VHH binders against q99177. Designs and how they scored, part 37

Target 1, 341 residues: q99177
Amino acid sequence: MKRGESQAPDAIFGQSRAFALSDSSVNPDVIEYLKSVRQEALRTNAISIKNHMNLQKRTRHKSSMYDDEDEGALKRHAISPSLIRLQRNVEIWVRWFNSVKATVLTNAYEFTGYEDETLDLLLLFLKNYLEDMPSKCTTVEKIISVLNQHSFPEKAEEKEENLQIDEEWAKNILVRLEKTKIDSVEDVKKVITEGDKHELVGYNQWFQYLINNEPQHTTFHEKITSKQLWVLIKYMSNTWIKEIHKKGRHYRRLQDWLFYILVHTPERVTAEYTSILRDLGKKCLELIQKKPVEAHENKITLPKEMAELNVEIPAAVENMTITELTVSVIAVNYGQKDLIE
Below, E stands for the ipSAE of ESMFold2; O stands for the ipSAE of OpenDDE; V2 stands for 0.75 times the mean of E and O plus 0.25 times the DockQ between their complexes.

## First folded at step 20 (VHH)

Design w4 (framework vhh_7b18_3; at its last look DockQ between E and O 0.12; V2 from the best seeds 0.00; counts 0 for: pae E 20.6 > 2, placed apart)
Fold by OpenDDE, look of step 20:
Structure w4 (fold): chain B 341 residues (1-341), chain A 121 residues (1-121)
Amino acid sequence: as target 1 above (341 residues)
Amino acid sequence: QVQLVETGGGLVQPGGSLRLSCAASGFTFSDYYMGWARQVPGKGLEWVSYISSGGSTEYQDSVKGRFTISRDNAKSTVYLQMNSLKPEDTAVYYCARGPYTIWDEYAFDYWGQGTQVTVSS
């Protein structure tokens, strides 16, 4: 299991409330979103001003009854082919999704932590990493000393070579170890095991986490709070969904995360949360309508863990995109049917 | 081109006051939120305060009650009155366009060159 690179705290954005839009690490879509919000705010203000001006003039003009029967041609808004597709398949897709959701929620392995064997391998990796450091501070020497007292399994070295552990993991762990009093191997183990509880703050941190880590059922219990889930949904709605739809650099990973987010979204939600979901649905729908051909090329794939659970993609779902699924789920499961009508 | 030019920084004793000014140009000033951020050497950028186009203000907890942000749209200028200054307030202060708020996060798109504020006895 490639432990995703422990996201180094964004040194630049680690301070909780502000980031520079000019930063190259900032998603351009965020910038566009912000511009859009501004524009909307300006429009709203403009309308408010106009409404106040128009209320003054309506007093005088006499109601001449001219019956102009303007036969407003019912411009039959030609239902977009994409919408027709959604309407035809929504029930099947949602049924499938619900089945998958049930499977994941019932059969997902409770992450009970690192197996002792895995932990030993991590310790070994860490030990080797630290020993190979060109310069060792007193803290590092102490940690090495502690790790040298640990009895590693005889075949641990062979197994460790097979583990694709990123050196970045070791660096991040070292930072944590340096901040912790380490007197025993148990202390090191504790740091390794507790490290996953770091609360990610901000768009950039979450983005880096998502792109560097595979989503798992356990992640949503261990690392993602209810509040954070909705933050992720908002980020998905505002920026990541576009990346997914256009098959950007990280579209597969983000798609996987979106799938899990949908799976772990509560069945019952408040009006406020419904609004958030609705916004996501609308954005997905807009994307589908704007680029229907591209959307069809971005077929849904199952996240790795789901594939391991023997979840199958039936023929009826094979050509479905994650954006289509998202709209469908929101429309049906959360009572937003008007999105597909 | 968007330009933000800070003035008013300097050395002040603890308990003293400073007034920072930021002259803005290159955009419709009245349409934007304006704010102040600060950076301590070796630390990240910290948001200090912002003011909306309509005059609504917000402050970081550490400066609440001590700092006051204001703006003059006719002059395209934003101000930061800093009272009861503390050594902890020592930083480079930047005028910024924004923030744009995204779910309790603040982003800004332009900032000035900064002005040094030093609070020392």
Scores: ipSAE 0.031, ipTM 0.321, lowest interface PAE 4.7, mean pLDDT 78
Fold by ESMFold2, look of step 20:
Structure w4 (fold): chain B 341 residues (1-341), chain A 121 residues (1-121)
Amino acid sequence: as target 1 above (341 residues)
Amino acid sequence: QVQLVETGGGLVQPGGSLRLSCAASGFTFSDYYMGWARQVPGKGLEWVSYISSGGSTEYQDSVKGRFTISRDNAKSTVYLQMNSLKPEDTAVYYCARGPYTIWDEYAFDYWGQGTQVTVSS
């Protein structure tokens, strides 16, 4: 009777439901991450205390008064050069952003489903990628076997000779194939044509997705729902904007995602959603003023798709950072101009 | 330095009650989610409950209605009131510090030393 007990362990499912804030299944990798965080915290409790204290220093709930109110009060009344720079440039930066937004929303590729010809080409790319792998487990060999049973049209083979495989796409497809029982070419086709059956839930799933995938316009139609967009904005405000500003390990990729999140944020939003945007804008302003970075160190660069659409960065925008763009867009396009007054 | 110190564990009969306390120091307590997890013999680590910085609570299904998490920000202390205890609640209970702000991810970065709770007759 083990067949009744072969699904995921009951404790994991129960724990997954209790951890989720939405009515969605929790990815098993998230469960392992939570276990790893607990184990790492136990091992590094004393050793990493100073690093965790530095993260807490940004809070202001219980802080000693500074020793010299006269000198401190004078310093706090001075307007920062970073704020003046923001005030001078906000209108031209937002005008440029709105032009970029229009270009992306009008001209960027939108996935409308795979034509049979395109699907055959993708199957051929996948087969060739798997055959070229230096070491193949039994699962990979099985997938190759089912792909060999498929008859590829002559035209697909002709086009394949002139195209290069996207290795990151192939790796992501393989990961999904290994999670699925593959008995026929139709099973492979379903994995390619159907999106991930699991809704992305929680910080770790989203973080792993973002760092492993560059943003594209079609993703905001295929993968990211309106509700999930607002979850990502909250993650930006709470965590990722600080990593971008500090040039953390994944700052370039996260900056590209922030740019696309701004592009796809609706023009008409409720007061509740406006408050979420305002929180992000306040965080950006805090970072700009507390830890100013030279503009050329963190100046904005174009995500790959935007560069392919011939979007250009004019001289007036050349030294803007994504953090400056973010607060500027929120201030101007969402009625939060008091942030930069 | 961040420190979390649990007290209140012990031996109780089935149906009994215990109240766990966790004294926190070395950080601004009111800014953080706080939670409890337990290491069940033979089943590994599982979360039990957490409480947001604003006081919102969540519970694992197996403890809903029996356990109550609460916090006292003035005392930098989080509590777990455990009622109607069952033998399967036997575990080492850990206090843990959770996310800094509103967050839908359960990431605990600091843990206490743990306190043993044993439910048996």
Scores: ipSAE 0.000, ipTM 0.113, lowest interface PAE 20.6, mean pLDDT 72
ESMFold2 (binder alone), look of step 20: mean pLDDT 84; pTM 0.846

Design w5 (framework vhh_7b18_3; at its last look DockQ between E and O 0.01; V2 from the best seeds 0.00; counts 0 for: pae E 18.7 > 2, placed apart)
Fold by ESMFold2, look of step 20:
Structure w5 (fold): chain B 341 residues (1-341), chain A 123 residues (1-123)
Amino acid sequence: as target 1 above (341 residues)
Amino acid sequence: QVQLVETGGGLVQPGGSLRLSCAASGFTFSDYYMGWARQVPGKGLEWVSYISSGGSTEYQDSVKGRFTISRDNAKSTVYLQMNSLKPEDTAVYYCARGPYTIWEDELYAFDYWGQGTQVTVSS
């Protein structure tokens, strides 16, 4: 907790954010929303399979357009105003991005687990909640029996009185405990510390998640795996970057997610993953060359978490779009400089 | 103002050859993809070929191996060499300017069109 936490988190603030993350996935309103998303995802999966076949044909056309002849010829052509703008600004923009990335990765809140004292408080609150239930099934009585075997420090009992824990948290933990074989207090601790691992699968589930949730640094440690990150980058390349560029219905939220995806993309990547980034970079170039960069449209804005970390947009960066930043980062940080030459 | 002017259409016997030219003006020609589309009688527009700003080419399957698209950036001209012509190649052929985003083979990516030139292949 102490190393990965944001600056100066107190127990109430840090615990509140951790509990909210742990509890939000099981709230009845969220469950009803997720059921609606699942129904739409089943319908969209059939459409997505058909669109995937069409995207494969589109990708074959793009791959033909991306051969070495295209790159060589681009260096010999008269440079468009959009490309000149990229060339003039890429170093300043990437330098700023790298400083933002360092700030987020170093200072943003990251849930890293509970320290032992906090775990004891959570166990004690859970025990008291279960003991106060008006009727108890055999599973609840077994959990109480297990918790009674645990020795709670006297200071934990005193601190529980000063700690406000939502009874809804305890109710949600019980639901997860009922799905697990519980033989010891360590089994209960495991359920508490592992959190909710609802896995999102497919384009529609991810799209609905992104548009309904702001990006946070901790999400890339708790919910988004390395493999899922690359799936999201492919969705950006194939679909979402166009929505961002054209100010589609959810462009601001998708822009914020693209920013965070770039921040959390690994610095060392395989050749396959480099190719995925290159495809995104080429798509960004296509879009940038369709409209004037001086129109002051879709200028980058800071996601809420970055603004709270005192990240600022300097004058040299204030007119940059996320699409321009994306190409710049891919070109400089991932060795794809020929994209902007 | 963007202008595209096609020339080189006409009547030709099956198996013959024809070369279409498209003179472009009003934009920096070398920065744009260029393409050809055709209006076949009784059907909508369909794409035929396009060429990237860097010279890479793509062709509809039905013309691949028979048609060759090329460009001369010094003359701001795109060409379509049509060999081994067949009666089904009969159409009005349009030159079109493609933006950088014409990766799809649909014509919605073409933003400016010429007036067209008739190509008729008949025995």
Scores: ipSAE 0.000, ipTM 0.099, lowest interface PAE 18.7, mean pLDDT 72
Fold by OpenDDE, look of step 20:
Structure w5 (fold): chain B 341 residues (1-341), chain A 123 residues (1-123)
Amino acid sequence: as target 1 above (341 residues)
Amino acid sequence: QVQLVETGGGLVQPGGSLRLSCAASGFTFSDYYMGWARQVPGKGLEWVSYISSGGSTEYQDSVKGRFTISRDNAKSTVYLQMNSLKPEDTAVYYCARGPYTIWEDELYAFDYWGQGTQVTVSS
């Protein structure tokens, strides 16, 4: 079984090339879509470059000769202490972060899916739930019929009683099953195993999910799509980062999530995604500048899973805030150094 | 505060045309996908079209070739030109703000919605 050569992530899209564009098996529509995205990225960059060029042209106004020596006090815009702190520590912080990222990505248990036994128990639970429904639509009857064809392990019922599966899970699964053509137990298994990555829609739902769930490496594979990741980044940028910085009611949980979001943010991103990250960075920087460095009471804490992985916080990072880390990572890892200059 | 205000809805005869507009405020418009969804009474919300920040567009199959989505970032406005309207297009049309994505072509992760505008296609 030839160890598939870890194809370097596509520099443009930050995605591991799941497929070569030259592969004849690739859907032409996908290729066209990717081309479109590329073109869009190029346009965005072009606009950015034009804006930079236009700013440079305006400064060439003709310094007319009038020598008036007005000693305009070079108001040395005193670099904010917070910015100085960032500049001094950014390399160390980012190095540490990268180490943590590597540790999490390497050692975190890849959710390889439900064990067959667990899956069988879930199926059994679902079956029982559906059978107990007072009214059954044709779809539910079909699903029950399919599940009845499955051979459940001996003593599965005993094990099911020990499994804390809530009815809400079954309801959610049923909604998904109703949207899927179910012809076999394998189809049901697929729906169960394919994390409902589409279940959470909108700010409120995501917020509730984040505050009620600890982030885990596996969550980002099971529950969060690439698209959703960027939704979360935007929510973080627009709202949650303020909550974190102010030590609001849910600041610790949100901080943990921000940490994992950073860990799972692709290394290579498009210009547009870079812009989103830059916006987050700017907002973080603004918050940092509004509060004296000495007032930073929100020292970074490790999420539970990271602590379990024996991730340590070195002395050089001990007083770092998640907001500072965020700016640092964006500045260094994503080429936005101007944020800290 | 994020605001989305739809305009341009109304009564049109089959085969007619309407242009919907959505004025957006309270956020950096150019950073977001914008989209249109519609809801028929008694039915679920269905996406109609969305447009990326850079102008890439996607359409539901039912409206392909008839509807055109566009945006003016300078005006923070997204448009839906609807041509060859059918009775089946009768619905409340909603403007929505969506996340930026390059991996999916589905409209499912909008975070803000307008109040909607009624479109009625009837002889």
Scores: ipSAE 0.000, ipTM 0.234, lowest interface PAE 13.4, mean pLDDT 77
ESMFold2 (binder alone), look of step 20: mean pLDDT 82; pTM 0.832

Design w6 (framework vhh_brivekimig_d4; at its last look DockQ between E and O 0.06; V2 from the best seeds 0.00; counts 0 for: pae E 16.3 > 2, grease 25 > 24.2, placed apart)
Fold by ESMFold2, look of step 20:
Structure w6 (fold): chain B 341 residues (1-341), chain A 123 residues (1-123)
Amino acid sequence: as target 1 above (341 residues)
Amino acid sequence: EVQLVESGGGVVQPGGSLRLSCAASGFTFSDYYMSWVRQAPGKGPEWVSSISGSGGSTLYADSVKGRFTISRDNSKNTLYLQMNSLRPEDTALYYCARGPYTIWEDEYAFDYSSQGTLVTVSS
C-alpha cells in the first residue's frame, strides 16, 4: 500500500483493529482465570506501581546502602573461583553441548502427523463426543454431518469404545474447529493434526504450559514459534534462571526447558537478539558470582528425551550446572566471550 | 533502554470518552503482552486490560468490560485504550505496562511501566 493514499493507513488500521478484537473470542472460564491472575499479581507484586519507571535497569537495591559496606567494589577486586572454573571448562562444556545439540536435532522424534489408523480413532471419538452433547449449535451439527460422511472401519469403532480418551481433548478440538470453516473431513483432520494454534498469552500461561509439559524437540517445530522462543528467553533472563539457580519450585522442569531453548536457539541472530542472549548470560554470571552453587548441589541432569537418545554425561561435564552451561554457550557460540574474561 | 510513554489523560464528564496512547521503544514490541493498570486516589493498583503480542487476544476486568477497548498497532509500537461511557469511579492514574509475567509460585509482575496519566471523571 503506497503511503500517498489519503486515508489508506487509517482504513487499514481500523479494519485490522476490528478483526483482531473479533478474533479474541475467549472461553469465559479462561477470562475469569486471567482476571484472578491479574488481581493476584497486583496484590503480591513487590514492586510499587509508583516506582515502575525505575525497573528498567535493575542493579543492587539502594534502600540497603548502609548494609552494603561497598561489598560490590570489594568483590570486584577478589579472584572468583567460579569465574576461574568457567574459564577453565568453557570449551569442553560447549563442545559437549554441541554434540548433544547435534544428537537432538538429528535423531529426536519429529511429529509429522498421525497414522491413518490413529487419526480414524481420534475422529471417531470426536464424533461420539459431539453427538452426546446435550445441546448443539449449527456449527456442531455441521461438524457431525461432515464426520458422518467419513467411512470408519469396524475395528476403529471397537477400539474407540475400549480406549480412554478424555473429554477435555475433544472440548479443545471443538474450540479450534469453531474458529475454522469446515467443509470436509479433511478440514477436521487438518485441525487435529496441526495442533493447538491458540496463542499462549502472558507469563502465567507460558509458565503453566512449561511446568505441565516436558520439553521435546518436536514442540519447537509444532508449537513454539521463533517469536515465542525469544519471549521464553526473556522470561528465563528475568525470572526463571534465578529460580533454577536457587533450586526453587519447579526448578528441574525449568532447567530442562532452558536446555532445550539453548538447543533450538538459531545459529544466525540479529544484533538485537544477540543482546537478549547477552542479558541472559549476564544474569547467569551474576548468579554464579553472587551465590556460587556447589557442584554436587546443582549438577545438570538430562531431560528425558535426551536420556532416551543415549546422550552421556562424561566425567568432565558431570559437575557443571545449567547456569554455567548457559553462560558458556552464550559466550562461545554467540561471540560473547568477554562475559567470562 | 526500554521506555513506555503514555498520553491522552484529562478531565471528562460522566458518560464521556477518552483515548489513551502508550508509545513503546527499546524492545521488540510485538513479542510482549501489554497491559493497562490504574490506581485510584488512596487505593492500590488495579489491572484494567491486557492484549497479546499479536493483538489476537484481549482481556478485561469486569469493571470495564463492554466500555473499554484495548488495542495495539505493532507497526507503530503503540498501545491504546479507548474508554467509553466513563464513570466517576474510573477516576485514576492510568499506566501502561509490559507484562504480566510470573515471578514465583504464581506471583505476577510487570517489569516496566509508564509514569501514568491522570483521568478524572467529574461533573
Scores: ipSAE 0.000, ipTM 0.133, lowest interface PAE 16.3, mean pLDDT 72
Fold by OpenDDE, look of step 20:
Structure w6 (fold): chain B 341 residues (1-341), chain A 123 residues (1-123)
Amino acid sequence: as target 1 above (341 residues)
Amino acid sequence: EVQLVESGGGVVQPGGSLRLSCAASGFTFSDYYMSWVRQAPGKGPEWVSSISGSGGSTLYADSVKGRFTISRDNSKNTLYLQMNSLRPEDTALYYCARGPYTIWEDEYAFDYSSQGTLVTVSS
């Protein structure tokens, strides 16, 4: 399936594509209907334009006699400088973003799971944690026994000390282990490997996870389901984007996550998801408009992994904020250009 | 701000009828095409029906054709879906959406959708 070149939004509606009429899965009747819809839309817009033109002509003639200059100042809604900036740079920014997205998606290490070494360290940590427990149930004793049968690398203890593993991890793993029949170290490994799929539930859990973890490409495959991605987008929209924009305590980390969220947002989305993105875009736009363009102190920074991939920030993007990028991406890639018009 | 608020969902027996409503605000309602989309549990979204701004053109998915009727009252900024002869397979969250929009290259999109109203068809 040819990676559909981001076709220019429709001049009339300014919307991007949800589906292609050329798609074989589309009902021919639907195609015919939509063609009809297009024609009707064109007619309606044409009428609207004509009406506006005629109204402008009529207002010119009546102004001659009665001098009451009701300066109904056509408040030319002075396009906010911020909006002008977006309009001027949106194409460049989105092009850059798309390039970055392509780079990340192509070059990102497929997380094939924990390296054996890492897994061994996790096992060792778990073992030590369990052994240090003041009270051990029969299940814990069994797990310890199983882990004692495992041959740990000679330098594993030294490496484990360097591994900043939270005891909370061990507690969570233990809960899972208690629910699983454990007969071998392989069973424990399986639980550990599968446990990373622990669905973080709720705003607080996700927030803590984001703050305490750097975003990586692999994280989005291993820990974040499609559904969860949209939950994160909602959290961004409702809360985190404000924190980012205000340069709150965790703005850098949240910014990094927002970048990756954008990268991993599907190219094609449903109307519902489009709405969610649009909401995010609107909120970003509102924030941008509240701050003078000159006060943009939150220049975009590359997440660590992206920097490692030798992603560069060109001069044209150097002064761009993550909020500006977000609006731009949503406007162009997801057919919401009206946000910046 | 564009708002779409749906109502009329509920529990109905097979063969029963429901009428969904979608109240629109924040835009000139008559200028836009409107659609109904549904999502059943564990399934992806399914297009149900669309209607032109004037109401002169309507289209239905094959699965609902002859049973469902889309309509609108532009004076009330309201979209309707009359659902008759309901079946268990019609059980879904029903969304109203603004669109479809067309692009020059013969692709279409929706830009706004409601939160959804649940329709459950069960004996």
Scores: ipSAE 0.000, ipTM 0.234, lowest interface PAE 12.0, mean pLDDT 78
ESMFold2 (binder alone), look of step 20: mean pLDDT 80; pTM 0.806

## First folded at step 21 (VHH; framework vhh_rezetamig_d1)

Design x1 (at its last look DockQ between E and O 0.03; V2 from the best seeds 0.00; counts 0 for: pae E 20.2 > 2, grease 25.6 > 24.2, placed apart)
Fold by ESMFold2, look of step 21:
Formats: sequence, C-alpha cells, structure tokens
Structure x1 (fold): chain B 341 residues (1-341), chain A 122 residues (1-122)
Amino acid sequence: as target 1 above (341 residues)
Amino acid sequence: QLQLQESGPGLVKPSETLSLTCTVSGGSISSNSYYWGWIRQPPGKGLEWIGHIYYSGRTYYNPSLENRVTISVDTSKNQFSLKLSSVTAADTAVYYCARQGIDELYWPFDYRGQGTLVTVSS
C-alpha cells in the first residue's frame, strides 16, 4: 500500500526525498487542493528558471512599420474586400469584445493568497528543505530559527510526510527570502504568498515566456506590469502580428496573448500610448489588405480560461480573425476610426 | 535528437504487475528543468496522466492510481520506469513515457515516446 522510498535514486547533493500519496488516512480533498496550489506555485517559479537559462541571449527587433510595403501593390489594393468586411462588422465585433473584456476582468480567477492550512504545509516544506541542506549560511540558519518558532498543526506534520516536496520551489523561495529582512514567520508567509517579482527583460526573454505560457488574467494581475504591457504591444506591432497573420511558428499561442493584451489594455491612455496602439492598428490593416486571409482560416478561438467562463462566440463573430479584431478594437475603443474609413 | 523509447511486455495477466522502462537518448535525464512521466490512453479514450518523477527521486502520482503505481529513475542508465500492480482489463492502454517541463501544466505530444500497447488478458 505505501510507496515513495523503495526505489529512490541517488539525488544530486546527496538528498533523496520521496513521498507517496498512498496513505489511506490522507484526506483526498486536501491532496487535490494542494496539487492545484502546488502546480500554480511551480508554474509561477519556473519562469525564474527559464529566465536564468535565456539570460545571455539578447535580440533587437525591427521597429519600423513601413517594411511590409510592396512596390505599388498597396495602391492597387486601396479598397479591398477585407476592408469592406471590416467596415461592415466592426461595430458587432467590438461590442462582443467589450462583453468578453468585462467578463474576464470581472469573473476570471485572481490569486488572492493561500488558505491557512495550505500555507502551513508550504512553510513546513520549506523548513524541511532548509534543514536538509548540507551547508547552511547564517541567513539560512536565521530563517530556520524563525520557522522553528511557528507552531505547526499535527495534521500538517502528518500530511507533509505524505506529500511530494519540490526542491525547485523551495530554492526559488530561498533566493527571495535572502533579499528580504526576515524577523518573523509572518515575513516568510508574505514572501511565499507574493508572486515572483523577477522582471523579464528584452525581446528574447518575453518571446520565450509567451510561447511557453498560456495567457491568464492572473498573469496580468500578478506578473505583467503596466509598463511591460506596453513593451509587449510594441513587440506585437513590430514582429509578432506578422507571424500571427501568416500562421507562422507559434501563431496560435501568440494569438491568445494578443487577445489578452487587448483585454488588459487600459480604457484611458495618454496620447503617447494611443500612438503605440495606432501603430499596431496600422500594421494590422496593412497585413489584412496586402495578404488577405480566407474566411475559413485563422478564425478566432477562445483561450481556455475564456471558455471556462462560458464566453460564447456568436455566429456574427465566428469567422473574425484576431488581426481583424485588433484593428477594430483600436479603431473604435481608442478613437482611431480613420484607420478603417 | 532527444528520444524516449518505451520497452516492456505487451501482454500482462490480470492481478500481475505491469512493468515498463523508458530509455532516454540524445539528452540527460538528470535535468533540473524537467519531470519524467508516464501517460496512458485507454482504447477509445483520452490521455490519462499516471505520474512523474524528478531526477532526484521525488514523485507525484495520479491519486486514482497512487496505491498501485511506482515510478523510479536510474540516472546511471538514463532510464526511468513504471510499475503498476494488480492490473485489470481497465489498465489496457497505450502507455507513453514523456518529458514535462517544470513550469507546464500540459503534456505536449512532441515530448512523448512512440507508445507501447499493453494488453491485460489471460
């Protein structure tokens, strides 16, 4: 019945930690909940690992929107079926988008912290990891002493022995603890509940993050700052929208990110930020007119989170592309209607 | 370049233990970026996650199977294994070994082996 230790391999650093969830006395509801919380924590902290792997590569991207112009081709396509399609549908498409935006911003999951029982288990995981370290600096010993002052419930101690331990999570928490003044267990709890604040920097780090992570509302709440949002909009305008439109590599993931970027773009923006949006809208329009997409290709699909929120795609929207939605939203919601006149 | 290859018996009798090995080539199982896991697809059904192991030996199992499953790693042979005890006809499936990024909740198909059919029958 019990598992977890019989076949444990040699661990790097001489540690082998194996848990089995085979104990019949373990409450299944707690296991299921901790699995979801653990997966969320792993997802958040794995970004730091990817940042470390990609840190020595930097790329600059092209900033000019003019580079997609063909010799005389745009003049010949000044009034195209694609533009007429936009003009006919823009009102309906933006109205639908605004309803989706409201649904996501109001109802999507936002991480608000851990329940006390879960937090106690995470504290116990951390304490055990730190106690098992082969060499302990003064900072680690201070953190252990703070955790030793905390009274763990008997249920948490029993459950911790039956739970899997994630060394990567603990390593990431320790790095953040070393940067923080820790005087009490509440300070440790605060570090655990706050998201990873490592800032992604540069085009390559952002590209790798986007292609490896599905967009979620919580990410824009916890991870992507307002400043970073505008950086992403510029990358969309200069590079990614073209890849999306051509169904290039990663186009479906980038589409989902563009959809969420539009959802999280503030309703009121400065003239400088409006200009950034206008550049994206111009690029979208150029792509639509120059390289028309068939109505049965690249039609918008709902990201998983939106589908879980019971968002529906009505018939009037079914054949819209993300590129068409983007220029429509910029034209209507940000006062750039001359783009589609 | 990276290859995962399942091996083991294709036929297992009821109540016996299903045992499979995954050999990793073109890459190292001792990676701090990945879990190594097992997935199965019963006939006519979708993929079911069985469990995974980190190269240090830490395991995480599907609760519905945890009392019957053991996943092990042998870093010296660049292999990991699955043992599923007390099998029944319900355990007939195509079994895949797979690599899963630590930061992913999904099991992308391009990180799995070819799959091996295991039939539970007399």
Scores: ipSAE 0.000, ipTM 0.095, lowest interface PAE 20.2, mean pLDDT 71
Fold by OpenDDE, look of step 21:
Structure x1 (fold): chain B 341 residues (1-341), chain A 122 residues (1-122)
Amino acid sequence: as target 1 above (341 residues)
Amino acid sequence: QLQLQESGPGLVKPSETLSLTCTVSGGSISSNSYYWGWIRQPPGKGLEWIGHIYYSGRTYYNPSLENRVTISVDTSKNQFSLKLSSVTAADTAVYYCARQGIDELYWPFDYRGQGTLVTVSS
């Protein structure tokens, strides 16, 4: 019996099962959203930001915003086979991408916070966890002291015992607390309720973060600001896209990130941001022209999260590369059609 | 035996806030294994997911309703609630509270209440 087909009351629980996502009566968009939400919830284990603070050299990536009119390449050269391929497939590829984008964005959820009661329980759990630590640093002691100033509801202890909070949560929160000036319980609450807002600064930090972390939808809401998104696009344009194209050591991870970056790029952008996208498109096009995609070797792969959400790659898209997709999306969605003409 | 029961007014005026409560019996809401959520079915339409809450108090809402929806839990009463603000005729539906396992790949709510009809009318 297919899971969800039997609306018969469960003999054990005395109630009928609700419904399966496979039910035709359920809005497909809702199905996809629910899948996404579930996946994200399961992944809520703290993206271990391995802060590899390699303080190395702020390589100022000069965003070549200026069209160096290289006069020379307008030679009437026979439309490169690669360009012909783009022209033939751009509509299909972009349609597919837009579908994926819509799916991801429809599945977007925002963490709205904790209930007050739950927050109190979390605080209590945290307090108990910290108090039970065999060794306490001065910071931990301070946090405990602050938490001791909080008035917990009378039945909070009983409730806390019944709440299955993962110790790993406390560990992760502690790491954040240690990085934050904590003077009051409100500060602790803030750390609990707010995502890790540690802003990554500079090329090296971002690079390390990307290579060590899988991209997720929630990352773009919780970790990556609008401004940072464009910084990442610049880094893609200036450096990472080359690594992707040459199949460097981290090309798969970077490819996954590029996919998500495209998905989370706003539909409407300023002229300045359009210029940045155009630069990325140009770089991709240049790479495509230099090394025509041997159809069989550089198939686009879906990021893990998208694959888990049952996003499929149609046959028409199977041989598409991430660079081709990038150019296509920029050309069509952002009005840069001249890139493919 | 696990039971979910919806309770609340069956009639709400336009622009008011719809408020429903789900009472859970035969099981604890304070479990890391389940989401507790709300779904609705407008007359003649398919099921719509509204949102759910996790044991930690984390809430997840349908983006289409996010600005109007609040789901809360009362662990002491083993209840969770739905508030939907600024209701219109489009919010007329049978509302169900439901439970779902977090590890289910294909998300069937495994248990739901009997449902309660909420009509938005002046």
Scores: ipSAE 0.000, ipTM 0.210, lowest interface PAE 15.0, mean pLDDT 78
ESMFold2 (binder alone), look of step 21: mean pLDDT 84; pTM 0.855

